Miniprotein binders against q56419. Designs and how they scored, part 28

Target 1, 326 residues: q56419
Amino acid sequence: MEGRTLEEVQEEVFKRHGVLVPKKELEDLAKALEEAGLLLTEKVEARLKEEEEKLKRERPMRLAGLSYPEGEREARAFLEAFRASYPGEGEEARVLLMPHLEPSRVPEVYGAALAALEKTPPPERIYLVGVAHRPLKEKAAALPVPFQTPFGPALPDLPALQALDALLPFELFNTPLAFREEHSLELPLFFLKGRFPEARVLPLLVARRSPELGEALKVVLRDFPGLLVLAVDLSHVGPRFGDTPLTRTLAEEARRRDLGFLERLAEGEPEAALAFLGANPTRIDGVEVVASLLPLLRERKGKVLAHRLDLEAPTLSAVGAGTLVL
Below, E stands for the ipSAE of ESMFold2; O stands for the ipSAE of OpenDDE; V2 stands for 0.75 times the mean of E and O plus 0.25 times the DockQ between their complexes.

## First folded at step 15 (miniprotein)

Design w1 (at its last look DockQ between E and O 0.61; V2 from the best seeds 0.00; counts 0 for: pTM E .788 < .8, other shape alone 4.31 > 2.5)
Fold by OpenDDE base, look of step 15:
Structure w1 (fold): chain B 326 residues (1-326), chain A 97 residues (1-97)
Amino acid sequence: as target 1 above (326 residues)
Amino acid sequence: SLWDEVLRAKGTDEAALAFLKLFIEYLKQEIKEVKKELKEGDPEKLEEKLKELERLVEGLFKAVLLAKGDPEELKKLAREIEKLKEEIEKLKKELEK
């Protein structure tokens, strides 16, 4: 930030909070932010470019050793344990809705996804649609590079990605940095690659509802058939998300919203699912993804395999997760 | 206050996020000021202000891409950035009219 920016920040802080922060403290903060790589300095820009250049080749694992094992043997054992956590049987999926929440929080929900994948013939390609937790330049984006997993790289389907790009009114291959740490792709991809090692992947992120994406994908899927995966979480309630601590009433409302959403999707009524949420008071994460994929979800009947509202005890907050097969 | 959060979390990822939030609030205020000036202000000056705001929002965009922290907090920041961009674009279109 140029000196003017610090003065402007100082003035704004003064205007809003009635506190005049000493210029030195602002300078120290600016320096700290610069050191943290948050200020747009030449150094930060160089780092951005370097990270972008790396992402032209591959997307490395970020959560290996944290959310899942890095080693293949341990990763396979991890998959088996998660599958074992779901006592039911799956169904064949043409569309799979699954979570992207930390796996350890909702093991049986991921287990249900694995159960569905066991009943699913190996697809040639997987359309993996996640939620952008970073800003995108466009409503949606794709990263056409290999994604590293403990099971080897998930290779992109370049022909299908190109076909999709050609049908969109915006550049699909935008904002590669948004993929760098995006867990909504990495976590489900672990399970998908573990089950379907030979499947190519279309890693897609949705930031905002894009009806164009759903229409384009509908066309692409005709020429490039594959499994559609919606990697979305459900309700986000409690103090972390702006609510009071989780109560029985709040949890019941979150579950009602989650299940009501999933059930309507299972009935092949995605518009009704969106309408049911209204203003989305429990902050279902997957709304923008579902809204983008309406053409692919219509008239598809399926089954809710699992649901959990998982309590994060330290924050008295909860996140909903579900597995739906269509 | 967001500033108190920045101060308390100095040198941490939390401080960085708090700062980004504060910066977003600053940009929102600047956009509101531009909106007020649209009817009576010098169009050229307003265009320059909007260009500067776009530059700042682009910087914020890049900062959030690199920021560490809670994914949900980052998502909130991302949505706020998107709104800022949309508001600036609307204002630009209004100035062309």
Scores: ipSAE 0.730, ipTM 0.880, lowest interface PAE 0.6, mean pLDDT 89
Fold by ESMFold2, look of step 15:
Structure w1 (fold): chain B 326 residues (1-326), chain A 97 residues (1-97)
Amino acid sequence: as target 1 above (326 residues)
Amino acid sequence: SLWDEVLRAKGTDEAALAFLKLFIEYLKQEIKEVKKELKEGDPEKLEEKLKELERLVEGLFKAVLLAKGDPEELKKLAREIEKLKEEIEKLKKELEK
């Protein structure tokens, strides 16, 4: 039904934009769109159903061999190398902010997170809150299945997830396919599971600000105590993100925004942190998560352990990453 | 233009991403036209148009769930799609009153 509708829209879109495409190029484009899943044909609909059924059982590793090693022995060595890249000591965390940027780009920032985990008593469960890079049916979502890691499966905390779902004005388990390739959960989870192999996980995604999520989590955390992890990146500046090439001035502003945001969070002032960003001119990634979780961040004082604004030389752009303990 | 990007695309993933961007702009334009006609237009015709736009946005939603590409580009598209769904729901409620 939707696939047939999209084919009809193909004709209308070409007419509306005044572009005449040779029949061969149109056929090549349609073929490319079908292969990428953009045409909702019967074949694509079947693929959607198949992928969704797989995710009802487990969420497999997608980045093993790419961002981290697949084998457990190599994965443990990888963890220790990252810890070694941060020369400082951590502090105990009740709330940890850490990045989801490619680990090799910001090794000391992930190392700082590991240092914090060293000082943190092993929690019964981890509330892992990432940023949805695919659309969600609601403002937030969860996937209540094991997430595979080189250290074994990260098991879901089903009772805590059920309690959370019951408190929300929307179905929490709403978009399984959005988790299929979501690196903002998979990359931090590697580090968390490696340090806390027995902790259960609540894998959560935020797409848009949900005050209801924060209020519900405050209640759930009282009954199901655990470590809250905000798996977010900071500033995104440069041509990849719609700016002019990265200049010293833009980089300085991005660093100022990143650090000012983190410092205000470290003072227990999340509303002030958001207000400091205003219209968010450097596109700090964590704003929707922080805005959703205000009740959990207020009056929690802590420390910024690390920060880097990492240069993407090929794109003349940069992304900020930080480690904050509360 | 976005059409120039589509015509110049060399890989399946690049062509798909360009088409997604083009399709979103088309839908934004169609929703804008519904907003213009809300108080003067035929409610039954507007209801039919909103139902069709809803189906198209749902198809786009599913396509982006499966798409390959730069996660940052996909996130931007995802937020736009979510906004389109919200706008359509608001217009449906307004029309039902």
Scores: ipSAE 0.756, ipTM 0.870, lowest interface PAE 0.8, mean pLDDT 87
ESMFold2 (binder alone), look of step 15: mean pLDDT 77; pTM 0.704

Design w2 (at its last look DockQ between E and O 0.53; V2 from the best seeds 0.00; counts 0 for: pTM E .789 < .8, other shape alone 5.197 > 2.5)
Fold by OpenDDE base, look of step 15:
Structure w2 (fold): chain B 326 residues (1-326), chain A 97 residues (1-97)
Amino acid sequence: as target 1 above (326 residues)
Amino acid sequence: SAWDEALRAKGVDEAALAFLKLFIEYLKQEIKEVKKELKEGDPEKLEEKLKELERLVEGLFKAVLLAKGDPEELKKLAREIEKLKEEIEKLKKELEK
């Protein structure tokens, strides 16, 4: 940004916030942004291009050693511990709704997912549909490259991905950079790859509801059968999300909405599930994914295996997570 | 120290997110101004402004793709970017009428 752009930002910040940020602080901010690679400079464009080129080959682990173990042996022990955290038995899944929240926050919910996977015959392929926490060029996207896991690479199902792309009115293979650090795919994929090492994967992200995606997937699933996984979180309540600190009333409302949503999905009524949320005042994360996949969720009956509203104590906020099989 | 670098990185990331939020607000205001000018303004100048806004939103799009921070904050920024794009597209269509 040329010096004029910083002055314009300064003036705007002043106009809006009544705070004159000193030019030096703006320069320091600009420098910090440059150092962070966030300034739209030639250098940032070069970095973007480099990162995109890397993602044409593979998607490396970003959360290994943080959210889950990097080593295979430790990763297997991790899976076993998570499975052990859920005392129940699973059911066979054709559709699995599971969280993408930090695993340590909701171990029994991931454990329930693992329990369901134990009762599920190994699929040839997994349609893994996550939530885009980054902007996409289109309503949905896919990344047709291997995703690294402690259990080896999750290989893409290129024929099925191509079939899906051909049925969509937009380019499916858009915004590869949105996948680079997307945890909504990486975290579920750890568990899925650990359980089904030979399954190919279709890593999909949804930013906005796309009815076309659900219709296209319905067709593709006929020729390319597989497990459908919705990697979605539920309510987001508290100060981090614009609410007051978590109270009993707020927690009860979040649970009511989460469970009411999941129960209606379990009844095979995804439209009723969406309608039940209305304006979605507790900010259920998976709404756009479910709205995109309506054709695949209709008339499928299933069971809610687990639910948790997990408190993040430092922020007095909570996030809902659930496991549903259909 | 690795800690100082991590803290610095965190501070930089937070500053970056703050900047991106401010930039989104700037773009919202610019779009609002264009909306006001649509009825009385020079169509050619408005088209140029919209093209510039598109360029800026594309830059913002790229910046958010590279940004680090809380996924929910990033998601919020992503949704704001989507809205900006949609608003610009609507304005472009209105200008073509």
Scores: ipSAE 0.662, ipTM 0.839, lowest interface PAE 0.7, mean pLDDT 88
Fold by ESMFold2, look of step 15:
Structure w2 (fold): chain B 326 residues (1-326), chain A 97 residues (1-97)
Amino acid sequence: as target 1 above (326 residues)
Amino acid sequence: SAWDEALRAKGVDEAALAFLKLFIEYLKQEIKEVKKELKEGDPEKLEEKLKELERLVEGLFKAVLLAKGDPEELKKLAREIEKLKEEIEKLKKELEK
């Protein structure tokens, strides 16, 4: 965008659609982009570099006081409340699938994850695999720095991360800025660090399916055993996500697809779980993570502990979340 | 005007995301034009065009890294930008043949 005039943007952006945007309107949009920090300028470039250098040292909490309490005492009470919202017992997990949806929306789903963790011997490390909501330079990425939590820093497992990077055909550490706002790691990490304060973490993001990641992780897990966590949400349905208005039929379909996906994973059949979804019409974002991690999921049987398709009343949309132990 | 009303009603974050979506569509059409001209066009002119498109996609990449807004809309933008990068790289390789 640097070096381009507003008139050039106006003409080029809308020429194909036969729509000419008045100069005033384009100027207002350009101003909005600059105010949001989205138009590339020398000041924005300096900000990018500064934030990137900070992230090479640590990843601070972004959601404390918003999604979970900032103080350690309050954070421990928060964990207790979430555990209490799931009345059942968990099971030991070698692999745990849990959501990254706002915790207050699906308290019993996070509670089920806590129930599984209390049955799980403390691991030396946690392989935490989330879903990138910002672009990555490669199909997957990691950030080998402490992640701050109310329970203290979650320290990276540097030897395991180095081993993983060495096995991949792409650079694993080249998109640190993608972690800056990434809630799919921060929200599950709060629960994981709260339960396993001594465990180190491999914070991983998947943007697009990478069979190479799964093969590399299978090797790394042999030398560096630990808990594998798939921090993914399930169906995304309704107008917020590009559907027609949410109906009972669409909600029933989303629930059926969520549970069918989870149940096939619980049978140790991840390829069947993916095939069951076909074109993925309810937009389960767990698909890319599962497709990346096939070697780690095959023939591993377990149980679905919880599921909710949670309604977003203002948008008449819904998001599914579940807890699966393998 | 439609943009002025969008800024008043939706706020700066939503207007910015709307522009990024529109810019992605613009880039898709530009890539389509490069594909049409691969056989007949001037290779030096096409190479310059691809470098310009690459810089624009990199700008969008950085913009979405900093953007605020609905994480699900940002994820859609991120996947589109990643696809644009891949397509441009393929075209650069093909033009070098």
Scores: ipSAE 0.717, ipTM 0.840, lowest interface PAE 1.0, mean pLDDT 86
ESMFold2 (binder alone), look of step 15: mean pLDDT 77; pTM 0.695

Design w3 (at its last look DockQ between E and O 0.75; V2 from the best seeds 0.00; counts 0 for: pTM E .755 < .8, other shape alone 5.367 > 2.5)
Fold by ESMFold2, look of step 15:
Structure w3 (fold): chain B 326 residues (1-326), chain A 102 residues (1-102)
Amino acid sequence: as target 1 above (326 residues)
Amino acid sequence: STEAEKLWDEVLRAKGTDEAALAFLKLFIAYLKQEIKEVKKELKEGDPEKLEEKLKELERLVEGLFKAVLLAKGDPEELKKLAREIEKLKEEIEKLKKELEK
């Protein structure tokens, strides 16, 4: 698995496009890429192996001190502040949809999730399903190691993970490095571990829809009951995501799409929720996860507890987040 | 300007190492897409042994790109877009390998 040499890159650019890139500029870029760990050399391959070995033992916190407090006492106060941001009552969840957006952007949406957890009996395990922001070798993946949190390690449910792996037509434990910086697991896990400190976790990522995952999880959940959590964001609109600048009309459409999607899920109609989105013109993030988990969502009625379409002023863009209990 | 020239302009204008790396990954993906298109054009008329060698080369390059994006820093939403493109490239190469074996 060697990367391309500078001379090979220079030759291909010239052959394809008639432009000769200066050798010194390529050397500076190659050094910068190597220092960032992106140029495939013996040094990068050694770093990759080192990171994989670390991830065979545990997944450390990456966002402590950035998205949530590092210390346990401060972390508990943080949870209470977020709960207080949502003054409503929760409802028992067998399935919980919650965001993975930066918590400070949508405090009442995370607060609604905490309110739901207050009404939910402590589960033996949590099936935490996030969205892969890095490539996976297969449509989905898991990492069977402790995930560190300010509340202590979230321990993996190894028997349930093995049962899931055995039912899939692909190796479940396939891309450890994809978990290294995956905030769609870490941010929801902070809240879940804080509320359910004794629950084991199945940390799962979906890259592309996998009907096989949903069928397998339906079987595993019978033998290994627990809380299913879909850690997904909703609409992504505006120039950062390929749209025209955010207008009130675009924001209204994004909100309508988010709520229509959530409401159809709350009616136990996940196929209708997906059909409602069509080509997904506001790029709702949760589509691949919902499409994978259809057997677990059908005929489960529930309630939308919270929603926000949060503005990113610097980019004239917005991201939606919601809390749904089923 | 060609697509490759536009992507090179992005690399040259990048602020800092992480932006330059992200821009280069986009350029490399565009290169691989074009190479796969060329293989598709020659699938029926080209030399099967040369096409098989080319597909193995492309597979190696896509695997390298896969690892590079696993380690990259940057906007998670941009990285997610790249990740899905890389996964599609791997699938396209596998389909072409199967078609060539017929």
Scores: ipSAE 0.733, ipTM 0.838, lowest interface PAE 0.9, mean pLDDT 86
Fold by OpenDDE base, look of step 15:
Structure w3 (fold): chain B 326 residues (1-326), chain A 102 residues (1-102)
Amino acid sequence: as target 1 above (326 residues)
Amino acid sequence: STEAEKLWDEVLRAKGTDEAALAFLKLFIAYLKQEIKEVKKELKEGDPEKLEEKLKELERLVEGLFKAVLLAKGDPEELKKLAREIEKLKEEIEKLKKELEK
């Protein structure tokens, strides 16, 4: 709508789509879009700039008091309860695949991640690779600022981030607004910071597969060793995701794909894991992350510690989550 | 298109909600896809200067859409879908630009 009147938009829609939208409906829609902050008005642009400027200093918690406790004492009790939900023992992780799903939905899967972290020597830094649920200007991005947690700020490893940026063919520090509400980093970071309070963090998002990212990280990890964490969910099936309501057959297929993916990763065969999914009909979330990190996953053997396909009953949909150690 | 009509009906049904905003963004994506198809058809026979102008306008519109999705509220998975569609639009426009330079 920039520079066009509602009438011009109406005419264009009519000419192109044969639909005459009543002017009142267009006005109501425009107002709704403005209220939603989707219209790029001067006010919205100013707000965007303000939010970007805030993100130059820190990334505040967005899910504190919702997905996890805001207070440190309560947050520690939360971690302990999640750890207790997994009855097994963990293994030392060099690479940890863990979910970013709402923790209350898959407590034992997060518990398995905590179990693995208990067996892992405190890393100097954590490479936290999440999934971009917002668009990025580039295939991947980083935000080089402190991330707030109930355990204090997770501080960025600026030297390692700079080294990574220097090896990428694109600007790593792009699209800061994509990080503002990105739960794929915030939720895993809660658990990671709680376990490793002194570790610096490289918060990374992947929108699309970037082989360059994996190659660059492989080099950076030589000079800047640390724990690699893939914060990814698995299958997304049911009406929320475009399928029929969850059936036994659909659930079995989702589990088969999730486990088949994780098992091949555990065998050190990430290409085989991707090939196994094909067109990814159950919409495994972590595909682009794994595809970006192939050089770091090859020949690494490990173990699947936990898996769950969690039913969201109100929508008859389900999301897969898993914990894998390499 | 029947798809555009369905999306418009969705916008109307969800009026005043975050869902309406998402539906509108989907409709806008569908519109941009159609515009790109039209440019593709005109690429061989059309005026290169006019086509370049159209592509620049499409880039501007996609950039607006990009910003809108960054600010949009809703289901993260729906937002992710929109994000991927935006990425595809960008890639298609870039391909068309390269073809026009040839």
Scores: ipSAE 0.727, ipTM 0.878, lowest interface PAE 0.6, mean pLDDT 89
ESMFold2 (binder alone), look of step 15: mean pLDDT 77; pTM 0.706

Design w4 (at its last look DockQ between E and O 0.67; V2 from the best seeds 0.00; counts 0 for: pTM E .796 < .8, other shape alone 4.938 > 2.5)
Fold by OpenDDE base, look of step 15:
Structure w4 (fold): chain B 326 residues (1-326), chain A 97 residues (1-97)
Amino acid sequence: as target 1 above (326 residues)
Amino acid sequence: SLWDEVLRAKGTDEAALAFLKLFIEYLKQEIKEVKKELKEGDPEKLEEKLKELERLVEGLFKMVLLAKGDPEELKKLAREIEKLKEEIEKLKKELEK
């Protein structure tokens, strides 16, 4: 649309798609796109720069008051309620796989994570590896700024982040805007910061499998020991994800794949876990993260603490979530 | 059609996502055209086209970073952008040979 009249756009749409869009509808669309900030206007670029500049200082909460309470007192009560939702006991974790799904959907799975954290000595630092739901310039990225939480800011471990960057063949500190609304970090961080208020954090996102990341982290962890957290969801099935509505058969297949994946990870066989998924027909979310972290997952035995396939009734779709300790 | 989806969008965010999908399909088509022209086309013109496509993909990248919507839909868009970048890079390397 840049530099084209609405008439030219109308003509192009007609030529390409055989549809004559009324001028009024095009005007409404143009307005909607402008309001959405999708027109790469000077205004949108200015906004991008402004948002990037903000992210040089801190990452503010985006889901406070929505997914978790904003106030510290209420946030603590929230943690306790989630812990109470899991009736079991945890185990000490060196590696924790936990979900990043909306907490209210899978409370007992987060409760299992909290149970594991209760048995885990306070780490000096937490390597928090999430899934990029936005595009990254590189396969992985980090944001070396404080992340706001109801429990105060989660401070970055700058020395460890720098050490990691130095070992990667690409710039680790890329695409800060991808972190702005990334829930795969924010949601698990709420629980982690609530349990370990003094731990520094390495907020990492994976967009694509990066074997280099796992190898680099393996080296960094020697000098900068800490808790590794994989914030990943499991199967995504149903109409939202391109399947038919959830059936017993589809749910059983999703559970089979989720549990088969987690069990193989619990046996210290991450390659077998990936191989078990094959083409990943139920769309397990954590595949790229696990594939990136193979060196850190090998030969580590652990336990699956919780699993849930949660139905989203309005869409007849379901998402798998699990908690694994290694 | 994706245009029909854009037009049927009830909200700004939905319209935005539909538009981004449409834009991705446009870029895919442009890349396919470049692929067809690689053997017989003017290398300089093809290089210019690829540079323009890179610019457009960068624009798309920025738009998706700012877009609101379902995280899973955004993730799909993100993966499509990554594929577009990879395809353009491959084409550039092929053109340099």
Scores: ipSAE 0.720, ipTM 0.873, lowest interface PAE 0.6, mean pLDDT 89
Fold by ESMFold2, look of step 15:
Structure w4 (fold): chain B 326 residues (1-326), chain A 97 residues (1-97)
Amino acid sequence: as target 1 above (326 residues)
Amino acid sequence: SLWDEVLRAKGTDEAALAFLKLFIEYLKQEIKEVKKELKEGDPEKLEEKLKELERLVEGLFKMVLLAKGDPEELKKLAREIEKLKEEIEKLKKELEK
């Protein structure tokens, strides 16, 4: 804690909230924070700088052997199994919405994305827009380095990234550490790199809606055409997310909101899709990305290829995932 | 029940996340106190309070970048941190008027 001890902050919080905590449990908490590396010491600061410098060179796989196979041959078989999980045909996409949820939970939703990619001419580059799960210094960020995959490195499109940075009112390359463990880029990238091994990538994160990002991307996409991918999940319901245990009523509401959101996007009406959600009571994940990218979504019609609201049995909760082609 | 979560925490990662939630609530209260004092309070003391809050938010930012745990819980913390940063910037501009 900069300028104050942890105990001083904790005592002030107690004073404000009126809750008494035994001294031993405060000491155990301080020890736990220290062991977790959350007390900012000289060694922790040095480690943060070291990790940041590594991320300025490349972004390693974090989920190989956990969410997808580490070896290239096994990874290709994995892709084909996922495609087989979706028996339908795709459609050509200029914009693809796909999930970042654990692939084994929604195999046919990822399979639908692969089906769309089969109908899509190989792009020169992919604008991959995920959802930041750690804080960013600005509303959005990018990391202009190779992202490792089992299919080889996904190379950054540096000219397009630099053009985007030049159009924004903030520095785009602002929070390398936020990419270190960001699965919303890594999981979709596995599928995208497997199907488009020659495409360069613009790996982008949105933390909070940024109208500036959408306007800038519209300009950049005209000069640097490519595939736009919204790597987002949909409803999040149940106790993991602050609700009562998942009920039939809550699940039906979540599905209704997921599909209503996707259908309005498919009609080229992203403002209506956002208005339909109102306060977003089922916590659809894609709202900030869609709100950022309005200029790229307006008047673009398409089709919902797949949707699942998938149960998390251990948490009695559910997460929605979908595939939308525009 | 944030204090109940802190008191029930069993592992270092769980305790750390519970503390971060409580720290965010503390900062929210400090921001509310600055808002109450904007018109009537001492501008010099309010500027000092805002500088302190900026330092605390930056520390919190780094803690959440380092923290481990459920990505969905970390995302909620990240969003709260970003809101705190924005509110502090607004108050700095208001104080400069």
Scores: ipSAE 0.708, ipTM 0.838, lowest interface PAE 1.0, mean pLDDT 86
ESMFold2 (binder alone), look of step 15: mean pLDDT 76; pTM 0.702

